# Ledger of designs, part 3: VH-VL binders against Late embryogenesis abundant protein 31 (RAB28)

Target 1, 262 residues: Late embryogenesis abundant protein 31 (RAB28), of Arabidopsis thaliana (Mouse-ear cress) (q9lj97)
Amino acid sequence: MSQEEQPKRPQEPVTYGDVFEVSGELADKPIAPEDANMMQAAETRVFGHTQKGGAAAVMQSAATANKRGGFVHPGDTTDLAAERGVTVAQTDVPGARVTTEFVGGQVVGQYVEPRPVATAAAMEAEVVGLSLQSAITIGEALEATVQTAGNKPVDQSDAAAIQAAEVRACGTNVIAPGGIAASAQSAANHNATIDRDEDKIKLIDVLAGATGKLAADKAVTRQDAEGVVSAELRNNPNLSTHPGGVAASITAAARLNERADI
Below, E stands for the ipSAE of ESMFold2; O stands for the ipSAE of OpenDDE; V2 stands for 0.75 times the mean of E and O plus 0.25 times the DockQ between their complexes.

## First folded at step 1 (VH-VL)

Design d04 (framework fv_daxdilimab)
Fold by ESMFold2-Fast, scan of step 1:
Structure d04 (fold): chain C 262 residues (1-262), chain A 121 residues (1-121), chain B 110 residues (1-110)
Amino acid sequence: as target 1 above (262 residues)
Amino acid sequence: QVQLQQSGAEVKKPGASVKVSCKASGYTFSSYGISWVRQAPGQGLEWMGWISGYNGNTNYAQKLQGRVTMTIDTSTSTAYMELRSLRSDDTAVYYCARSPRITIFGYFDLWGRGTLVTVSS
Amino acid sequence: QSALTQPASVSGSPGQSITISCTGTSSDVGSYNYVSWYQQHPGKAPKLMIYEVSNRPSGVSNRFSGSKSGNTASLTISGLQAEDEADYYCSSYAGSNNLVFGGGTKVTVL
């Protein structure tokens, strides 16, 4: 049980926390070669290529350095990437497409791709108009989900995303008894016992009037969107977000608020 | 000046299609939704559907599903409503109306002046 | 065919108060606080008078007020004036991504 190695020049692995703003167990993990390969495959599937300077490129560089240092071996995958996946999600917002990249449910990259517009004047008018509007709040973004996915049966991924949104809106670590997150969790549990989709509780049944049901509200930030998207992904067996769902609405709101602040 | 400007009156034969436009000005188009509401002569209001200025997502009235298509052109701040397989009972004034920026089911606070569509042989 | 029931007509004298009812079901008016009221003069587009049951837009007289009890929403016009003579429509979210209107009420100022 005693292992002794000859003293060598000090060297440490490149971890997720060294190159990305991630927390918890993932932050301390050396980036593994298969994690990087999974991200490269996901970027190619979504973009048709890998992004220069994107998460895949950063991860490949880190994994290569870690292999040279002997900290990881070819074929290695971190347990969090294996369990929760490596995912790329897209959301369309006015004037842009937002793509968010995840490892183990945590954001490692986010990119905005402007949509082609007919004239620069049209883009300037939209930007000026957004600057004159008040910021979109978490409660307002949750209500927007009623329009895009109101008839969707509530499942556990929806309930998790709604919980993340409520704790961020209220600045608390505990959901309100009888609040929207508690209602969403009850709906998801009830729907698991129901056979016909027509008979299930829908997102509109939970999210209608969300601005009035939240104890506090705030303007949506990028960090808020990342937390909500992460919660939805971690609780979906396919490791994806619903196109018009809670995570998509929060992400769109964050992007609009960012553009307005110039 | 905050307004919704609609295209002019149309006369169509049964079986034809009509496409009505609604050009927004004086506000950020992409921060609101547009609903379409019609009114047959001497009758009440009928909701046809909604389109998001955010992302172009739509919800149509069940009665019109399969016959109506709503689209947006963000570069011109214009919403469109196309109704196909026209019948005489589609004769109506067609209104576009603005919903609050993220909630359609609340209210319509700005209305176009309406477009009369007459379906006759 | 209208999903929400309104009286066909209501009449009042100048200065009186009148109330228009809008009766739905537990699946629309009874379930959601998304009830709106619109005023329409002949040949004109509708004008929003009340939204979310009881809220009044800027520029709408405080003589107009809204309320809801169970499956019935109500619009009350106090201090009735000649210019209030118009058709009035209620609307409500009806579930399943559907919005419905009432049949309309013709208000006559005697």
Scores: ipSAE 0.000, ipTM 0.415, lowest interface PAE 13.1, mean pLDDT 80

Design d05 (framework fv_daxdilimab)
Fold by ESMFold2-Fast, scan of step 1:
Structure d05 (fold): chain C 262 residues (1-262), chain A 119 residues (1-119), chain B 110 residues (1-110)
Amino acid sequence: as target 1 above (262 residues)
Amino acid sequence: QVQLQQSGAEVKKPGASVKVSCKASGYTFTTYGISWVRQAPGQGLEWMGWISAYNGRTNYAQKLQGRVTMTIDTSTSTAYMELRSLRSDDTAVYYCARELYSGRYFDLWGRGTLVTVSS
Amino acid sequence: QSALTQPASVSGSPGQSITISCTGTSSDVGGYNYVSWYQQHPGKAPKLMIYDVTNRPSGVSNRFSGSKSGNTASLTISGLQAEDEADYYCSSYTSSSTWVFGGGTKVTVL
């Protein structure tokens, strides 16, 4: 009747669900060598090196064990990692530096590093786990992107992420005429015809004052972050999120809001 | 008026190819993705794949990988779906549907194109 | 053959309420809040009725509502009317970044 779950045998593969808090199809996938290599490359791109104790190190160990066990081969990649990518994003929000690591659009690692803030209230909020702060809104997270990626040329992945942010902020499936999503799409279309990077429209040109440009705003939730991350990944040729970009900023805001609620 | 206009019905022999068109009007074509969904007579809906109207990036259903190609022509606001090596079980109504980049649902559908694969 | 399980048919009388279930797995319905419902009349294209589990597009009657519990999403039609007679399909985003549809449910208004 009650069939006790059998413990994993020594010969079973190490899956994503064994080492990370992931769900769905990804949780049951054996960690493949190319997945681990992609994470290592992403960490090196963002940090300049592989993070000690980060997802890349965990994935490399798991992939090595899986190769020894015969469950995967050196060139293998899981379908989700190949299709949706492996990414590391780093963003700065008030009082913290947040690094988020993704496989197939799911979070496999997140690190919050407190940063000194020059006010007593901000320092007190940091010490008490940000419980005294108001929740970070979608508009505020978009404005925070200006600080980390303001000089980035707007491309289609940015425009898609901004569109996701606006429709979630407004609670509709319709984009506001003359809104920030429309502006971002216009910028991306214009930039596609421009050869010189310095002549392209930048994220700061679209996102500055975002809180005042949104018809409605709301506190960022985990569901909001999932939608924005998915939009950016799906519309990026490299199937990755931009370091310090829109998805990174929204994800950081969601995590900080979640910690404050707990 | 926001709409997706599809090309007319086609009859093909087994082994042939078919290319269905989907012309968008009344909205900015490059702002949305286009998915293709088919429906065999008396049966349910089956997702075939997705294409970005901005850059032409695609994602195809595994079952159809290698047989299907989706393309866009931004100058005419038209998406195309070509299916090769047709079989009798490819007989279906083929729909194009608009997908918001930020969404995971289909808010505007073409009227459908019947493709009949007959001996 | 569809990935999501729906009852083949549901019937009711005018003014009654009916509910259509859509059962998947943790890799689709249970793993994401990206469930949508479509209404299809004979010879017509599908029409979006519900998106993101519970949201109703403009122009869709408030008699239609959606919900989800675990791996099962549900569409409820209250105050059943003759024009509600149609096929209804659920759809979900998947962990493979694809879409799957339910087998469809024929709603008959007696």
Scores: ipSAE 0.000, ipTM 0.469, lowest interface PAE 11.4, mean pLDDT 81

Design d06 (framework fv_daxdilimab; at its last look DockQ between E and O 0.01; V2 from the best seeds 0.00; counts 0 for: pae E 19.5 > 2, placed apart)
Fold by OpenDDE, look of step 8:
Parts: structure tokens; sequence; C-alpha cells
Structure d06 (fold): chain C 262 residues (1-262), chain A 122 residues (1-122), chain B 110 residues (1-110)
């Protein structure tokens, strides 16, 4: 009679920090069933269906585990989700649609879908039925960052990441005067002298229109993402990347390009 | 309190110049751009130009090119607008307004001065 | 730069909803999401009511909402109140790093 090993009751709840790159109070919160339901509803509203392996699915799995462990009960919601909401937002940026998923104001998922810039060339390509799924460019990824982290004050880690991105886009280590990298560095330096967060220069102020500000642009590669991530980490005392930040956006773009075999 | 304090009313003759001041308080002056907007009596708003308190960069309305100069004094957190070769049609209330942050005046004007009446009469 | 096109006047009864249109070009309203709306009472400075097409500043009533389609932005005032009687101006950032205002709309509460 083989004693069916009763699945060991999880000893600890699955928290947001365990499954997502979130920080603060949310990171320590067990994922609740209603949180997951809200995300599922939001995804369905935006995508028409829940995303396989998306935030909703992850949250559902976590919530189920937490229920089994007795850490949460049916109908439970986190205070942060209840107060600030669970939302899925889509924003169109030049060359891409960015979908961002939020729990309590923090990013838990991000999707970037390349949209053909209706350049005259793309219009011709559409006529030729060649759905040239245009690879997401570094500039486009930077612009996408505005949607996820646009209100973040620029710091040294951001500036370093942006510089790395620009270098990769342009193929030169020379920081162009008036370029995005120079602007970001200036912003970071300026912000270090400012006490009021409301008065600090934010990523939106630097990265808006990034595609037009770059001297050159290219499709994001894995190597580019690694370089940008490395730059951000080296200049962050916490040795972490900002969720939805520059490195995260570039990484997401790289992954999408790889999947598209571009 | 966050505010923009403008200089007092001015009466000028045609051909003269006027310089209006706008003193900022309650926020980091160098983080924002200042725009100037005027309004003739009974007329709508007319954008004149902006200056970045961060970079000193300026951009003027084409109609006023050559006649308008915008400057910043960071030590006193004050913006200045000089309009030269005044005409009767320059009679208006002149407003300074806080615009976008950083190098570019982007988006909107969230803080306004009370306005300065400039009358140009013979 | 040609002013954005607004209706000269819009009127409504208390409690009604009214909409003010602001029509520009692809170089301004249609080209950017930097449309703002301002309320101006007689003898007062303009007040920001909407920024970036649809965002409300702190302290602005939720009765005010903004939208954009193509080259036309719209301000909607729901539940019209006597205090809403004022001039309203739209503004947009332009491709030349300038700003342009609409001609203004007088809102009357009938």
Amino acid sequence: as target 1 above (262 residues)
Amino acid sequence: QVQLQQSGAEVKKPGASVKVSCKASGYTFTSYAISWVRQAPGQGLEWMGWISAYSGNTNYAQKLQGRVTMTIDTSTSTAYMELRSLRSDDTAVYYCARGGKYYDSRGYFDLWGRGTLVTVSS
Amino acid sequence: QSALTQPASVSGSPGQSITISCTGTSSDVGGYNYVSWYQQHPGKAPKLMIYEVSNRPSGVSNRFSGSKSGNTASLTISGLQAEDEADYYCSSYTSSNTYVFGGGTKVTVL
C-alpha cells in the first residue's frame, strides 16, 4: 500500500515578490484570489483572453497555492490591489503597442507588440502582403519605457542604462551633445540636487520621442539588452533593475525580437 | 506657496520697449520652462514663446521674432520678457506661465501669473 | 501659426453635458498627445483643466474630461453648473517646439 505522499502543504505563502519584480510593501504581500481575478478580468478586457503564462495565470497559480496553504481565503484581496486597483493598459507608441499590467501601481507584466510604422515603405510592404514584422528598435523600446516608468525621476542607474542603449543604437561610444544619453546624465545630476520629487526631471522628459532623438537606431538584440542591464545594475546601489524601466524595456524588446525570428 | 509674481502695469509709447518680470517661488525654478502668453482686450490667448530655466533655450512665436527676448535670472528665480518696437496692437495683458520640465517646454501650463497689463498709446 | 479652431460659443442648461471641439493639424493636435484645456473667468488668469488630452490636474472636477480623435480634441463638461460659465481655450504643442492656442469658446449656462 504505497503511502501516497500527501503534497507537502506550502510552509510559506507565495508573495508578489516571489513571482514578480516588485518592491516595497507589495513584494511581501501574499497573492490573493481576488487580485488574480481582477487581473484575469483586465487581461480579458484588453486582449480578449487571458495571456498564457501572463500575470493573471501566474497570480491564479499563486493564489491557488496560497489557498491550499491556508494563507489566503476565497474572496480575499490585498489592500494595495483594492486601493490602487489591478489594471492592464495599452499605449501605442511609434512602432509599437505597449501593454502594461499593474498591481497597486507597480508593474507586474509588460508586452511590446511591434507595429509597422506606416512609413511609405511599410505601406508598400503591406501592399505586397509582406507582413514585415519590423523588429522593435532600441529607440522604440526607450519610448515604451515612458509608458511604464515615465514618472520615475531620473537617477544615475537610468542614465547609465540610457547611455548604454544609445551607444548600442548608434554603434559609437561617443556621447553626442544633446543626445538622450547626455540629457539623461544631466537630468540625473540635476535631480541629485533637488529635494522635491515633484520638481525632479522624469524619464518621460528624457525619453519622449527617443526614436527621433537617436542619431541611429537598430533592432534590439539580446546582446544589447545584456549591455543595458549591466549598465543599469552597475550604477544601482541595490544591484537591481527597475521594473518597467529602461533595462526591462530593452530586455522585453529583445525577447520579442527573438521570438519573431528577427 | 507655489506662485509666479509678475511686475506691475506699464504704459508705453509706440516704438518703445517694455520688460516684464516674473518671479517664481515655492518650487525649483531651474526644473521648468517659462512661457509667455498675451491677451489683447476682448481677444483670445496668444502664445509668445518659452524659455527653459534649466538650459536657457528659447523658442519664440514667428510673429514676434526679432522683437521679443526672453531671459532668466536663476539667482533670483526670475524670468523676463522684453518686447521691443511696441505698437498699439501690442496692448494686452501679458502672462507668464510655468510649462514643461527640463530642456523642452512640453505639454501644458499648470501655473500662471496674474498678468501684467501693457498699454501702448500715443 | 494659425490658431486652433474652436466654436465661438457653446451653451447648455444646468445639469446637461456640453462638448467643445478643438481642431488642428497633424503638426499639432493630430501629431502629439499634448493637448491642454484652460478655463478663464473674466478678469482672471487661465486655469489648467486638462493636460495631455485627457488628464485632470489635482483639484479639477471630474465633470471635466478630454479626448482626441484625429486632428480634433474635445473637452466635455458634464453636469453643467453656473460656475462653469467661462471662456475655454485649447492648446497644443507643435512640431516646431512651439505652442498654439485655440480661438476660445464662450460657455454660457443657460
Scores: ipSAE 0.174, ipTM 0.625, lowest interface PAE 1.9, mean pLDDT 88
Fold by ESMFold2-Fast, scan of step 1:
Structure d06 (fold): chain C 262 residues (1-262), chain A 122 residues (1-122), chain B 110 residues (1-110)
Amino acid sequence: as target 1 above (262 residues)
Amino acid sequence: QVQLQQSGAEVKKPGASVKVSCKASGYTFTSYAISWVRQAPGQGLEWMGWISAYSGNTNYAQKLQGRVTMTIDTSTSTAYMELRSLRSDDTAVYYCARGGKYYDSRGYFDLWGRGTLVTVSS
Amino acid sequence: QSALTQPASVSGSPGQSITISCTGTSSDVGGYNYVSWYQQHPGKAPKLMIYEVSNRPSGVSNRFSGSKSGNTASLTISGLQAEDEADYYCSSYTSSNTYVFGGGTKVTVL
């Protein structure tokens, strides 16, 4: 009779809620092999190796147990991981580096490590160089936000607007591992736990060099601006956009591009 | 199987409150907004408001100001719409409908519940 | 109900093309490319037919097409068939981050 009665077979799957502080639909999902592989790839991209005590190690162990128990098969991915991705975001702030690991938009790991204060001379050249296009790109509009709202603490509405901008720039529905959207989400989640505004990660910490952090870029259109504005508005408790923020910069870029007939 | 399952029909007296549920399945609930749309017998569609399952933020139609509350329970992937101080002209089929993702509003409703009939009569 | 303006009814014969207009203001239809159209058969929930002015979701016949000029959006049904007999509603995003529906148009296939 049934192989499930044997002592070496797991009786129930290891779910996300069993090993991480997650909620909703994700908590009940068995950890799948491709979810674990995506996290391991993301950690390797960001850290150069699989992080000790990171989510990848936990997920690989859980996925292996779930495969042994017959609850998942090689190549399986949870719907949440497939839809919203598995990401690792890394953001530098004065005195610290913040790394946050996500599955389906929920935090499964977060690390804050002290860093020495960098001098201005230690900064790499952020010269944009000569643009081959006269149209303003999504990356350029995001960088422009640094000038108008660089000192604003990153919140959930900023993260949503930046995520909207990245998926429109790249033509995807998933957040790139170690990308600008993942960094913004990391910053917003970290800032939600911080009491003093001066200790929070700012927009400049996320958006500086945005053009180089996007996997792809494109000229800003009216449709792009509408999407970014909606994302910022919907996720702000006051149902408003920040003057000079992400939505404002993307909207200005779209308007200028339309008028120029590029 | 992507679907929105709504609670059953309700009969209420004027002045009462009604709370309609909308249980999502087959997609990432917290990634989308849910709108509520009602339709009185023989009349057109009327948008009531939306709630983001990502942030919990709401925005309601001006006409329903102060009478409607929309909430979510992420642990059960369920959206709720409560309408208070019911009048006979609140008799309608109430629909929940899936809006855009929190980071990419598409401005349309691609998935609809089957509707909940709420009858308000003395 | 402050609704977008649609004709109450439109009729056509099988194989004919019909067009339904949806007129708003610069704060809704004219200001954004977020116009959608819904088909509703008696006793059923609405079904998305067109989104973002002119895009069709998977599974919707190419006989349905959408367009917009200024403050007026239009839904055109070509090669009219018996199963197209239904109520049709337009909807638009607004400058207040809300949505508004049109009054609805009853399409009759003769």
Scores: ipSAE 0.112, ipTM 0.557, lowest interface PAE 5.6, mean pLDDT 83
Fold by ESMFold2, look of step 2:
Structure d06 (fold): chain C 262 residues (1-262), chain A 122 residues (1-122), chain B 110 residues (1-110)
Amino acid sequence: as target 1 above (262 residues)
Amino acid sequence: QVQLQQSGAEVKKPGASVKVSCKASGYTFTSYAISWVRQAPGQGLEWMGWISAYSGNTNYAQKLQGRVTMTIDTSTSTAYMELRSLRSDDTAVYYCARGGKYYDSRGYFDLWGRGTLVTVSS
Amino acid sequence: QSALTQPASVSGSPGQSITISCTGTSSDVGGYNYVSWYQQHPGKAPKLMIYEVSNRPSGVSNRFSGSKSGNTASLTISGLQAEDEADYYCSSYTSSNTYVFGGGTKVTVL
C-alpha cells in the first residue's frame, strides 16, 4: 500500500571504524549510547556546548542507528570508552586553535581553526620574553605532578585533589570505575595500612598517563585551581597543600593559562 | 583507490542551472570537507566554496553567494554543487577537491576530481 | 580576479633554480600559515606540491620548497627539469573563512 520506500534498517552495527579513522579493537566496536553521552559532556566542558558537526554528534547518530537496529541498548558503554575514557583537548597556538578528541586513547577528531599569526597576546608575550603556548589541560597538569612529586606516597589529600580535578575535567559527579580518582582513592586506602614508605603506592603510579586516562579534559581555569586547592586543603590534617603536589601543579597551569590568555 | 569521481560534461543555456556531482571512494567521506574550484578556459583557478561532508555546513565565495548551493549525500558518499542563473562567463571546468579533515578549515586540497566541463552558450 | 598576485611567467634552464612569488595581504598570506602551492599540467587537475607554507606532501620531490616573508610567499624549484614545465598556483586561507588563489604562473623550461 505504501509507495514510500522505508528507511533502510541497519543490518550491521555502525562501528568506530565505519565513521572514524581508528584502528585495532576500537575500530570493530559498535558505537554505544553512553560513549556518545561522554563525548557530549567532554565537548560541552571544553566549548561550553556540544560542538555542532563534531564527534559527539556523529556518535549520537551512530548510537541511535545501533539502538534502532537492536545492536546496543540504552546505557551501553563500549569497554574501551569505559576503561580508557573519552577526552577533548583544546590548545591555542600561534596560527591556530587545535582541538583533539579521543576515545580509548585514539583520535576520533582533530580540528584546526586558523588564527592570525601575530595576535595581540603573542605580541605582548614577545615583549616580556614569553612564547605563546598551548593551553595546559587538567590532564597535563596532573601528569606534571609526576615530575615534581612523583615519589610522594599517595594520601587522602592527594586522592581528594585528584577527584576534584577529574570531576572538573569530565563535567560529572559520577566517578568512573578505573578512572584516576578511583585509582588514587584505592592507593590512599592501601597506603594507610602500610608502614614502610618504600612499599607505598606513589603519585607516579596513579598519575602517569593521566591525559589518556581521563574521560574528558579541558584547559585549566582559575576556578578549577581553587576547587582542587580547596579539596587538598580540607583533606590534609595540617590544612596545607603539598609543595609540587596536585594542587600546586593545577594552580601553576591555571596561572600560565591566564597570563597567556588561554 | 582513493578518488573523487565527477559527473560528465554539460552544455547549458544562459539562465539555466547545472548540478555537478562528486563521488568519493577509498576514504572516509564524512571525515573531510569538499571544496569546489572552477577554471574558465585559459584562466586561473577560482575557489567557489566548501561543504563539510559531515555536517553539511557551507561557506561560499562572496561573488557566488545567492547563486550556488552545495549539498551532501552521505549514503552515497557524494557531494553536489548547483550553480543557478548561468551566464556565458560561467563556462569553466568545475573541480571538486578534498579539504581539511574533521571539520579542519586548513587551506589546502590534497585530492582533486578530474573536473567537469560546463559550457554555457545560446 | 584573485586577491593573490603571481608573475604571469617564469623561465629557467635545466638544472637552475627558479622562484615564483605569491603576494597577498595581512588578511591572507601575511596573516595565516595556510599557503599552498599547486602544479597543473595541461588538461589535468591541479596537484598539491606545498602546504602550510613550507611542507611537502609525500611523493613530492624535495626540489620543491616553500617559504614566506611578510605578505609574500615563494615557491622554489631547484634543479629544474623538463617535467616541471606547468602552471603553478598559490592559494591562501583568508580572514573571511574563504580560500583564494593566485592568478597562476606558467613555468617554462628552456
Scores: ipSAE 0.012, ipTM 0.481, lowest interface PAE 7.8, mean pLDDT 81
ESMFold2 (binder alone), look of step 2: mean pLDDT 92; pTM 0.942
OpenDDE, look of step 2: ipSAE 0.079; ipTM 0.592
ESMFold2, look of step 8: ipSAE 0.000; ipTM 0.387
ESMFold2 (binder alone), look of step 8: mean pLDDT 92; pTM 0.942

Design d07 (framework fv_daxdilimab)
Fold by ESMFold2-Fast, scan of step 1:
Structure d07 (fold): chain C 262 residues (1-262), chain A 118 residues (1-118), chain B 110 residues (1-110)
Amino acid sequence: as target 1 above (262 residues)
Amino acid sequence: QVQLQQSGAEVKKPGASVKVSCKASGYTFTRYGISWVRQAPGQGLEWMGWISTYNGNTNYAQKLQGRVTMTIDTSTSTAYMELRSLRSDDTAVYYCARAYGSHWFDPWGRGTLVTVSS
Amino acid sequence: QSALTQPASVSGSPGQSITISCTGTSSDVGGYNFVSWYQQHPGKAPKLMIYDVSNRPSGVSNRFSGSKSGNTASLTISGLQAEDEADYYCSSYTSSSTLVFGGGTKVTVL
């Protein structure tokens, strides 16, 4: 193919890959108006407002430009956003509050808000974890959830608990793109649009092989369990944890790891 | 209505790789995982691994870790299983199957015979 | 992992009831309620008969039933018919987040 001079270059749609660090099929998709509306709704639910300069603002601007250019129409939704969802999850970790934004299971935004930490309590928990020889790890506790709740459809509270668990296991204050937390968030949002339980993504679909999917792992501490429980509670309309679920498994692991000290 | 259509039989030499395809129809591809199971002539069933069609998350049998790769193409509703460094004992019928929760399968594809011979 | 233990062969006459055992450990059959059973006729793909220990898919005869006690799952075929002659495989989820099949049982209808 040869280049031909034009008086002006044609406008191309603003795609996800143009504004976010995403890959695969999503990267080539024009950002659609309903994708942006879903993100705005998710940010409002989590933050109480749309985040200035956040993913929703970027997506709204891109969708507006795409609509003006005739590349998308009002009410259009990207297939991946419709199928795998648009989600925002917020978890607390030692020293920070982490908020992660997803479209189609891929990270499009991450915000870390530093928070003062009760350093004595945090260090005490970590020292106990490091001193144990055969302690139950976060990955092992997540896999144990498959035994007690593997057939449970993934919901928003499960996804929040899993995100807290991954961040705590890795100690990075960010979650891995395409990791278990990202998978859980996508599954929860997808399941919200599905009527039949048998058609929903289950905890086993997300947590099977969790120890191998985590970038790092660690012995479960009491502080880890408290963080995971808090995440599950905050994201459940009834302010409760599921019996035999993620928070329950992490809590059981923390209790077992502490046994020698009591 | 629900169908899994597999690619045709393959003959390979030892050391080669094979990539078997499994095209799904009659349901929403991303709602169910795909599992791969093989069966050597006259032998029993051997699970190879599972892939989530929703996010591409995989879980492989330990024996095959490092030799097998499972992928999906959601735009064509197709799953793929690639097996590398083929040996004569990899001669088998390879099945794909729609997976519910990673642990039970319905329906199964008709199978793809892969023959590894010198 | 070792395959789950099934008898190599079970036979019965039409109208009789037969049972196939599937024995594992606490790390598979005994640890999870994720046992399934498959029927395979010669030259055909396997067909799901039972899932999650005792659940029957639509279209599978109620002559087929599943159960589990400790580390052993069982498939029972009542009112045995000629078309039941096939190989039967159990499978179970494992503590390694993998799946394991039994060695298979050939059912002969005399």
Scores: ipSAE 0.005, ipTM 0.424, lowest interface PAE 14.2, mean pLDDT 80

